# VH-VL binders against q0atu2, part 279

Target 1, 119 residues: q0atu2
Amino acid sequence: MLDKKARIRTSREYRNVFEKGKRLSGRFLIIYYVENALDNNRFGFITNKKIGMAVIRNRIKRQLRAIVREYQGQVKNKHDIVLVARAGIGKSSFEGMEKDYIAIMKKAGLFARNANKID
Below, E stands for the ipSAE of ESMFold2; O stands for the ipSAE of OpenDDE; V2 stands for 0.75 times the mean of E and O plus 0.25 times the DockQ between their complexes.

## First folded at step 13 (VH-VL)

Design zb14 (framework fv_daclizumab; at its last look DockQ between E and O 0.92; V2 from the best seeds 0.82)
Fold by ESMFold2, look of step 14:
Structure zb14 (fold): chain C 119 residues (1-119), chain A 119 residues (1-119), chain B 106 residues (1-106)
Amino acid sequence: as target 1 above (119 residues)
Amino acid sequence: QVQLVQSGAEVKKPGSSVKVSCKASGYTFTSNYMHWVRQAPGQGLEWIGYINPETGYTRYNQKFKDKATITADESTNTAYMELSSLRSEDTAVYYCARTDEWYGYMDVWGQGTLVTVSS
Amino acid sequence: DIQMTQSPSTLSASVGDRVTITCSASSSIGYMHWYQQKPGKAPKLLIYDASYLESGVPARFSGSGSGTEFTLTISSLQPDDFATYYCQQFDSYPLTFGQGTKVEVK
């Protein structure tokens, strides 16, 4: 459900987020984020071999993409955001990753505040 | 297999400069950032800076910004660090070390280059 | 800058001893690593992300901690373990190392 326009695609695009962005560490995740010049957000995902074998890394990326997709409507626009899996993430539940993502995104100020009481 | 090989020891006079090389082999040179770290005799490790060898982007410890210049040459898989206006307190072993930028651990180190500055 | 302070600076130990080294950060950090260095040689990555062993590191090594306090433990010191150990934070720039802990023969 991440549209092609919502993906960070190239090495240079990823590294721009690392070099120019801010970083926050959560329990299972680290996020890097920077404002972009687009009309939309873009998301990237980083794992490495220290996380586990390919089947584990693929599962983690799938779960993180699902979490991002679920909450992307709440994310403040015009940001490039990279989610980096920490070594302990393989022991986390989906719910644990989700809670960590929500907490980090709130700390970063990346969730747009759109709360309305119905009439 | 993965290896960083540095240039040999140097003996220099105060006021001169030196350029230390770090040749990478056994991996794709641009897939990792390269860091420089120094160690004065009997002392600990100090971070100098890094380079993105893909683009030449650098970041420096402010302490060394006017002392060190970090470069890379993709065509020879070699990173360089030049030290200017050498003083006796610049006597140290200088290491290159590669990193996965997202995680920041230095998993491969060069053997070190001793730079001695004396009259 | 985040200052990393190791304790002790030097310790004397015998083969078979349990060795504990601490690393204190001047402010809370979320991400740090440990290195081992023998005389005349480059440092080697030992433990990443506080508690995970680098490939090839013996199981007698372990790491723990969070926030401002981190520990490196060697459960039963071996002759190969006499070395200097450094912590390194990767939370903010400039990157900083602890001043080192030299583990030497009693």
Scores: ipSAE 0.864, ipTM 0.923, lowest interface PAE 0.6, mean pLDDT 92
Fold by OpenDDE, look of step 14:
Structure zb14 (fold): chain C 119 residues (1-119), chain A 119 residues (1-119), chain B 106 residues (1-106)
Amino acid sequence: as target 1 above (119 residues)
Amino acid sequence: QVQLVQSGAEVKKPGSSVKVSCKASGYTFTSNYMHWVRQAPGQGLEWIGYINPETGYTRYNQKFKDKATITADESTNTAYMELSSLRSEDTAVYYCARTDEWYGYMDVWGQGTLVTVSS
Amino acid sequence: DIQMTQSPSTLSASVGDRVTITCSASSSIGYMHWYQQKPGKAPKLLIYDASYLESGVPARFSGSGSGTEFTLTISSLQPDDFATYYCQQFDSYPLTFGQGTKVEVK
């Protein structure tokens, strides 16, 4: 579970990231990211019904939150980042999601150069 | 049940302005972005811009930044597009289209509004 | 801007034919959609995210591709499929469409 302060919570906050941020697409994820005026990063998660039923969407969100939490300390500060689940994510493994997240975050320049899984 | 209904065809003189409306029903108007797309006779589709009906935030294709003004009225669930300084080249069918901003597909379209500009 | 080029621009085919339409992007894109448009009608979402059928779309339609090359395939063309098809990228603004592929009766 991500800290409450590390979450994007309002529709306005989400759409701010969409409207003003940059976007990159991975295999299973799309990330939208923008600098914020805070001292911490905030993460949001988007799924839609095309991914599957509510139980599936909730599972995906839970898994993505776990991944984000795992690498949270390696993300550059002062960013709002929204993870959008692509249609195929429902059939992906957790490891696949994680790999995709890492790859896309690195491509976005949001990870430190030597970012790796925290043991 | 979800549908977009646009205003009727318009015939305008060069130099005049026209305002096309797009009324949404069957869903929460502010839950989706509204895009405008034009199609000149016998031509393809051109993206004009979109509006966030919740906040009024707009994004325009640079090509249309001085041509189109997109607005929305939440109280009537209606999006508008005003075209100014009309020229013959502005003759086209104009579509409004709903999108999930995160995924970018336009899943609901208005029936289109033909705007004819002629002397 | 990302240019989308469809091939062919016009395709003559018969009922029952396998039809393939290609869409090439001027740069690698992460998100592609396909639309079907019939004369006098608004475009209709056909395929989203390159390979997923919109609800109600017949299974004879399929999409594939990644990077700069994408394809729309109709396994067995039906009378209802004669229309113009457009690809659309959602990688960057401005959003852009292919010039369209008109599938007409041979």
Scores: ipSAE 0.711, ipTM 0.907, lowest interface PAE 0.7, mean pLDDT 94
ESMFold2, look of step 13: ipSAE 0.849; ipTM 0.925
ESMFold2 (binder alone), look of step 13: mean pLDDT 94; pTM 0.956
OpenDDE, look of step 13: ipSAE 0.698; ipTM 0.908
ESMFold2 (binder alone), look of step 14: mean pLDDT 94; pTM 0.956

Design zb15 (framework fv_daclizumab; at its last look DockQ between E and O 0.71; V2 from the best seeds 0.73)
Fold by OpenDDE, look of step 13:
Structure zb15 (fold): chain C 119 residues (1-119), chain A 119 residues (1-119), chain B 106 residues (1-106)
Amino acid sequence: as target 1 above (119 residues)
Amino acid sequence: QVQLVQSGAEVKKPGSSVKVSCKASGYTFTSEYMHWVRQAPGQGLEWIGYINPSTGYTRYNQKFKDKATITADESTNTAYMELSSLRSEDTAVYYCARTDEWYGYMDVWGQGTLVTVSS
Amino acid sequence: DIQMTQSPSTLSASVGDRVTITCSASSSIGYMHWYQQKPGKAPKLLIYDASYLESGVPARFSGSGSGTEFTLTISSLQPDDFATYYCQQYDSLPLTFGQGTKVEVK
């Protein structure tokens, strides 16, 4: 589980990221990201009913949280980042989600270390 | 039944203004963003901008930043678009359409409002 | 701005035909959305995120593609399908549409 401090939790916080942040689309994910005034990153997760039943949506969220947690230490600090799950994510493997996350985060320039990272 | 009902056709003189309304029903008005799209006669679709009815936050196509003003009244579940300094080139059918703030497809459209600008 | 170019602009076909419409983006995008519009009517969402059918859309419609190339396919054209189709992206603002493809009776 992500640390409570590392989570976007309020509607206001989500709205701030949407309204003030940048947007990038991947194959399975859309990310919205904006700098924050904290000493840590915060992550939010968005799913809708088009992805599937609640059980599926919850599974997707768990998987995305796992991915985010795994790479959390490599992400540039002081950002609020919202991961929006696209419709096709329900049919994707965990590795596919991970690959998409890495690709989109790299495109966003949000990874702190090396352009030489092999993913 | 989710639907958007727009105000009736308008005939305006050059230099005048027009305000088109879009009344939403069948869903929580403040839960979805409202977009405006225009279509000149025999032409394609052109995005004007959107509003968050909950906060009044708006984004515009730069092409229409000085032409269109989008507002919303949550007490009446109605979105508005005002066009100023009308010219013949503004003659078009104007549509309102809803979308989830995080996603990019418009799943419900108003029936359209024809605005005709002629001397 | 991301430009979308549809091909063809006009397509003449008969009932039962397989119809394919393409949409090319000026830069790589995640997915494309497709709309159907009939004369005097508002656009109707057909496909979202490149390949997912909106509720109520017949199974003869399908979408595919990635990157800069996307396609809308009607496996067997029906009388109700003669209309203009538009692709649309929301990868970046401003939102942009293709110029449209009119599917008309041959």
Scores: ipSAE 0.677, ipTM 0.905, lowest interface PAE 0.8, mean pLDDT 94
Fold by ESMFold2, look of step 13:
Structure zb15 (fold): chain C 119 residues (1-119), chain A 119 residues (1-119), chain B 106 residues (1-106)
Amino acid sequence: as target 1 above (119 residues)
Amino acid sequence: QVQLVQSGAEVKKPGSSVKVSCKASGYTFTSEYMHWVRQAPGQGLEWIGYINPSTGYTRYNQKFKDKATITADESTNTAYMELSSLRSEDTAVYYCARTDEWYGYMDVWGQGTLVTVSS
Amino acid sequence: DIQMTQSPSTLSASVGDRVTITCSASSSIGYMHWYQQKPGKAPKLLIYDASYLESGVPARFSGSGSGTEFTLTISSLQPDDFATYYCQQYDSLPLTFGQGTKVEVK
């Protein structure tokens, strides 16, 4: 689970990421990201009714939070990052979402190219 | 139930201005962004810009930044677009359309407002 | 700006025909939508995220593609399908539409 200070909380905070940030599309996800004025990262999660009913949307958000938590130590600090679930995400496996997240974060330059090396 | 109703057709002389209204109903006005799109006679669709109706933040297509001014009035659930220094090439149907800022499909459109600029 | 180029501009077809409309992006995009517009009417969302049908859209419509090339297909054209179709990218600002493809009676 993400710590409270690592969460984007308000509509204004979410919309700042949309209005001021960059966007990249992956296979199952779209990310929006912008530098923040904090010493830490914050993450937000977006679904809509086209993804499914509330139970399905909550499951997707829970899976995405777990993925973000797993890799958060490898994310460059001082960013607000919103993960947007694409319409096809319900057909993906957890592992598929995870691979997509890694790829898109590396493409954004937020997720170091050698992040998984053992040293 | 969700509806966007635009103001009626306008006939204007070159050099004048026009303000088109778009009244929203059936949803929380500030929950979605409002976009403006034009369609010149016999031509395709061209994006003008959007507004965040909760803050008034706007973004414009560079082509229209000195032509169009987009505003919103939360108290009346109405978005506006003003066109200034009208020329004959501004003759078009102007649409408002709402969109989820994250997904960007324009799922509800106004009926369109014909603005005719002539002699 | 990302230019979206549709082909053909006009398509003459008969009821029952298979219709294919293409939309090419000037650079690789990951997110786009299709709209239908009938004369005198506002555009209507048809397909979102390249391949997903909006509610109430008949199954004869399909969308596909990625990167720079996208297609809209009508498997068996019906009288209600004579209209103009537009693609729209949502990858970068300014938002851009294709110039439109008019599907008209042969």
Scores: ipSAE 0.809, ipTM 0.907, lowest interface PAE 0.7, mean pLDDT 91
ESMFold2 (binder alone), look of step 13: mean pLDDT 92; pTM 0.945

Design zb16 (framework fv_daclizumab; at its last look DockQ between E and O 0.90; V2 from the best seeds 0.80)
Fold by OpenDDE, look of step 13:
Structure zb16 (fold): chain C 119 residues (1-119), chain A 119 residues (1-119), chain B 106 residues (1-106)
Amino acid sequence: as target 1 above (119 residues)
Amino acid sequence: QVQLVQSGAEVKKPGSSVKVSCKASGYTFTSEYMHWVRQAPGQGLEWIGYINPSTGYTRYNQKFKDKATITADESTNTAYMELSSLRSEDTAVYYCARTDEWYGYMDVWGQGTLVTVSS
Amino acid sequence: DIQMTQSPSTLSASVGDRVTITCSASSSIGYMHWYQQKPGKAPKLLIYDASYLDSGVPARFSGSGSGTEFTLTISSLQPDDFATYYCQQYDSYPLTFGQGTKVEVK
């Protein structure tokens, strides 16, 4: 699981990312991201009932957290990043989610240049 | 049971101001953003702006930045939009609409408020 | 600003007809929503995220598309479907709508 310090936890923090951050849409994910004043990145996850029942939503969140953890060390520092699960994500494989995450994060320029697990 | 109820039709003189209200019920008022959209007679939909009722944060269409002022009162679950320096071109039906800010669809709309500006 | 252009602006059809409405964006967008509006009524959410029906929307409605081209389809037009339809993007501010497509009785 993501460290507590690496998680966006409050509504205010989430809203800050939405209101002040940039937005990019992938196939299964939308990312909102903004620079923070910390020495670490923080990640948030958004799902809604239209994705499916609670069991499905929890599975999706668990999978997204796993993906974020896998590549966390390769993300540029000092960012708050919110991952929003799109409606079609429930039909996606884990690999599909991972591919989409990598694609949109690259497009956003959020991976460090020296990252060696993103290619 | 979720609904938005707007104030009644208004007839105003040019140069005057009008304040339209939108009362929310059936959900947590501060959990969703409130948008305002106008529709001139026989025309399409035009986005004016939104407010975060929790913080008062607003975002406007630049076209309406000097025309509309959006506010919210959490204690009464009511959003407001004030239009200033009214002109005939401001004649329109004005809608409030709830949205999940992350997904951007407006799933609940008020019934609309006709504002007529005439000499 | 992202311009949304619908085609056609007006469509005359009969009950039972297959109806297709297109919406073109001036730039690639990720999110497209469709609304239905009847005279004197507020818009109603019909389809969200290009292809997902909102609650209570009949299965005869469908949506598809990506990038800059999106479509709304009614497989078999019903009397209750005569209305004006709008597409809307939420990719960038200001939020913008298509000019609308009026589906009227032939």
Scores: ipSAE 0.717, ipTM 0.911, lowest interface PAE 0.8, mean pLDDT 94
Fold by ESMFold2, look of step 13:
Structure zb16 (fold): chain C 119 residues (1-119), chain A 119 residues (1-119), chain B 106 residues (1-106)
Amino acid sequence: as target 1 above (119 residues)
Amino acid sequence: QVQLVQSGAEVKKPGSSVKVSCKASGYTFTSEYMHWVRQAPGQGLEWIGYINPSTGYTRYNQKFKDKATITADESTNTAYMELSSLRSEDTAVYYCARTDEWYGYMDVWGQGTLVTVSS
Amino acid sequence: DIQMTQSPSTLSASVGDRVTITCSASSSIGYMHWYQQKPGKAPKLLIYDASYLDSGVPARFSGSGSGTEFTLTISSLQPDDFATYYCQQYDSYPLTFGQGTKVEVK
């Protein structure tokens, strides 16, 4: 689970990322990202009813939070990042989501070059 | 039931302006973005722009930035699009359509407003 | 701008025919939708995220594709399916639609 300061919390904060940020599509995820004026990163997560029932959507969000937590030490600071679950995510494995996240974060240039996984 | 109801057809002279309204019902007006799309006679669909109805933030297709002005009124659950300096090539059906900002499918459309510029 | 080009522009078909409509993007895109429009009516969402049917859309409709090439297929055309079909990309601004494919009775 991410620290409270590393979470995007309000609708206004989410919409700032949408309105001002860049967008990049992966296989199971879309990311939106923008630089922030903080000393840290913040992450947000979006699902909708086309993904599935509420319990399924909540499970997907928990899995995505776990992935983000695992790699957060490798992410360049001062970014707000929103992960949007695509309709096909229900057919992915945790490992498939993880691979997709790594690929799109690298394509976006949001991982530091040669960054290591945090212990 | 979610519904978008647009103002009636307009016949305008070249050089004048028109303001088309789009009244939303059946959902929280500020929970979704509102888009405007035009369809000239015998032509396809062309995106004009969107508004965040909670803040008034807009984004325009660059070709319409000096032609169209999109606004919203939370108190009446109504979006507006004003077209200025009308010319005959502005003759079209103008649609409002709501969109979840993250997924971008326009799932509810207004019935369309025909604007005819002649005489 | 990403241009979406549909083929064919018009096709004539009979009830029962298999119909295939293609949509080509001028550069690789990751996210797109299909709409159906009947004469005098607003467009209606048909397929989202390339291959997922909107609620109430019959199973004879399907979508596929990725990158620059996408298809919409109607496996057995019904009278209700004579309409114009549009693809729409949601990958970059400005949002763009294909020019449309009109499916007419033969």
Scores: ipSAE 0.822, ipTM 0.913, lowest interface PAE 0.7, mean pLDDT 92
ESMFold2 (binder alone), look of step 13: mean pLDDT 93; pTM 0.953

Design zb17 (framework fv_daclizumab; at its last look DockQ between E and O 0.83; V2 from the best seeds 0.76)
Fold by ESMFold2, look of step 13:
Structure zb17 (fold): chain C 119 residues (1-119), chain A 119 residues (1-119), chain B 106 residues (1-106)
Amino acid sequence: as target 1 above (119 residues)
Amino acid sequence: QVQLVQSGAEVKKPGSSVKVSCKASGYTFTSEYMHWVRQAPGQGLEWIGYINPSTGYTKYNQKFKDKATITADESTNTAYMELSSLRSEDTAVYYCARTDEWYGYMDVWGQGTLVTVSS
Amino acid sequence: DIQMTQSPSTLSASVGDRVTITCSASSSIGYMHWYQQKPGKAPKLLIYDASYLESGVPARFSGSGSGTEFTLTISSLQPDDFATYYCQQFDSYPLTFGQGTKVEVK
């Protein structure tokens, strides 16, 4: 389960990421991301009815939350990040979603590099 | 039934302004963004911009930033687009279209408003 | 700006023909949609996310592609399919449409 302070909670917070953020498309996911004014990261998750029925959408969100939780310690702080499920995500395995997340987060430059170095 | 109903056709003189309305019904007006798209006679589609109807935040195609002003009135579930300093080249059908901001497909369109600019 | 170029611009076809329309992006895009427009009518969402049919769209329509090249196919053209088709990218602002492909009676 993702820590409550690491969640994007309100429509306004979600829409700020859409309006001000950058967007990258992966195979199963689209991410939107923007720097925030906090000292931590926040994550949001978007599905819609075109993805599937509510049971399917809820399962996808649970899987994405689990992936985010597994890698949250590697993500550079001070970002709001929204994961948007593409229509093809229902054909993906958990491992496929995980690989896609890793690839797109690296492309966005959101995983920490040389985290042990201090200026 | 979800629908967008636009104001009627306009005939305008060069140098004047026009304000096109787009009234939404059958859904929560602020739950999705509203876009404006133009189509000159015999031509393709051009994106003008969008509005977040809950906050009034807009984004414009740079081509139209000094031509079009997009607004929304939550109390009447109506989006507006005003075109200023009209020229004959502004003659077109203007559409409003609803989109889920995260996915960007325009799933509901207004019927279009023909604006004719002639001397 | 991402230029979306459709080919052909006009296509003459007969009922029963297989019709293929191509949309080419000036740089790699990850997300795009197709619309159908009949004369005097607003565009209508046809295919979302390159290959998924909108509700009520007949199965003879299909979409495919990724990167810079996308294809809309009508497997057996019907009278109702004579229309203009537009692709639309949702990868970068400004949003852009292809110039359109008019499918007309041969």
Scores: ipSAE 0.832, ipTM 0.917, lowest interface PAE 0.7, mean pLDDT 92
Fold by OpenDDE, look of step 13:
Structure zb17 (fold): chain C 119 residues (1-119), chain A 119 residues (1-119), chain B 106 residues (1-106)
Amino acid sequence: as target 1 above (119 residues)
Amino acid sequence: QVQLVQSGAEVKKPGSSVKVSCKASGYTFTSEYMHWVRQAPGQGLEWIGYINPSTGYTKYNQKFKDKATITADESTNTAYMELSSLRSEDTAVYYCARTDEWYGYMDVWGQGTLVTVSS
Amino acid sequence: DIQMTQSPSTLSASVGDRVTITCSASSSIGYMHWYQQKPGKAPKLLIYDASYLESGVPARFSGSGSGTEFTLTISSLQPDDFATYYCQQFDSYPLTFGQGTKVEVK
């Protein structure tokens, strides 16, 4: 799991990202991101009931957390980033999610230049 | 069970102001954003802005930034939109609509409030 | 601002017909929804995220598209389907709608 310090945890924190951040849509994900005043990044995850049943939503969150964790060290610092699952994500593979995440993050310019494991 | 009920039709003179209300029921008022959309007679839909009822944060269409003021009262589960300096061009049906802020679809609408501006 | 252009503006059709409505965005958008509106009534969410039916919407409705081109299709038009349809983008603010497509009886 992500470190406690690396997680967006409060509604206020989520709202701040939504209201003040930038937005970018991918195939399976939408990301909202904004600079924070910290030395570390924080990640949040959003799924709603339209994604599917609770077990599906939980699976998707688990998968997204795994993806974020894998590439966490390669993301530019001082950002709050919220991943919003789109309706079609339930039919995607893990690899598909990962690919979409990477694509969106690249497009957003959130990966560090010295990123090592970026496809 | 989820419902938005708006105030009744208004007839106003040019230069006056009007305040339309939208009362929410059947869900947690502060959990969803409230949007306002207008529709001039025989015309399409035009987005005015939204409010986060929990914080009071608002975002406006620039076209309406000097025309509309959106507020909310969580104690009564009611959102408001005030229109100032009314002109004939402001004649329209005004709708409130709730959204999940992350997904941006308006899944519940008020019945609409006709505001007629005439001398 | 992102402009949404629907085609056609008016469509005359008969019950049982296949109806297709298109929505073109002035720039590539990542998220779009469709609404149905009947005279004197508020709009109703029909399709969200381009292709997913809102709860209670008949299966004869479908949506597709990506980028700048999106389509709403009614496989077999029913009497209850005569209405005006609007597309809406949620890519950037301000939120914008298409001008609407009125589906009327031929």
Scores: ipSAE 0.636, ipTM 0.900, lowest interface PAE 1.0, mean pLDDT 94
ESMFold2 (binder alone), look of step 13: mean pLDDT 93; pTM 0.955

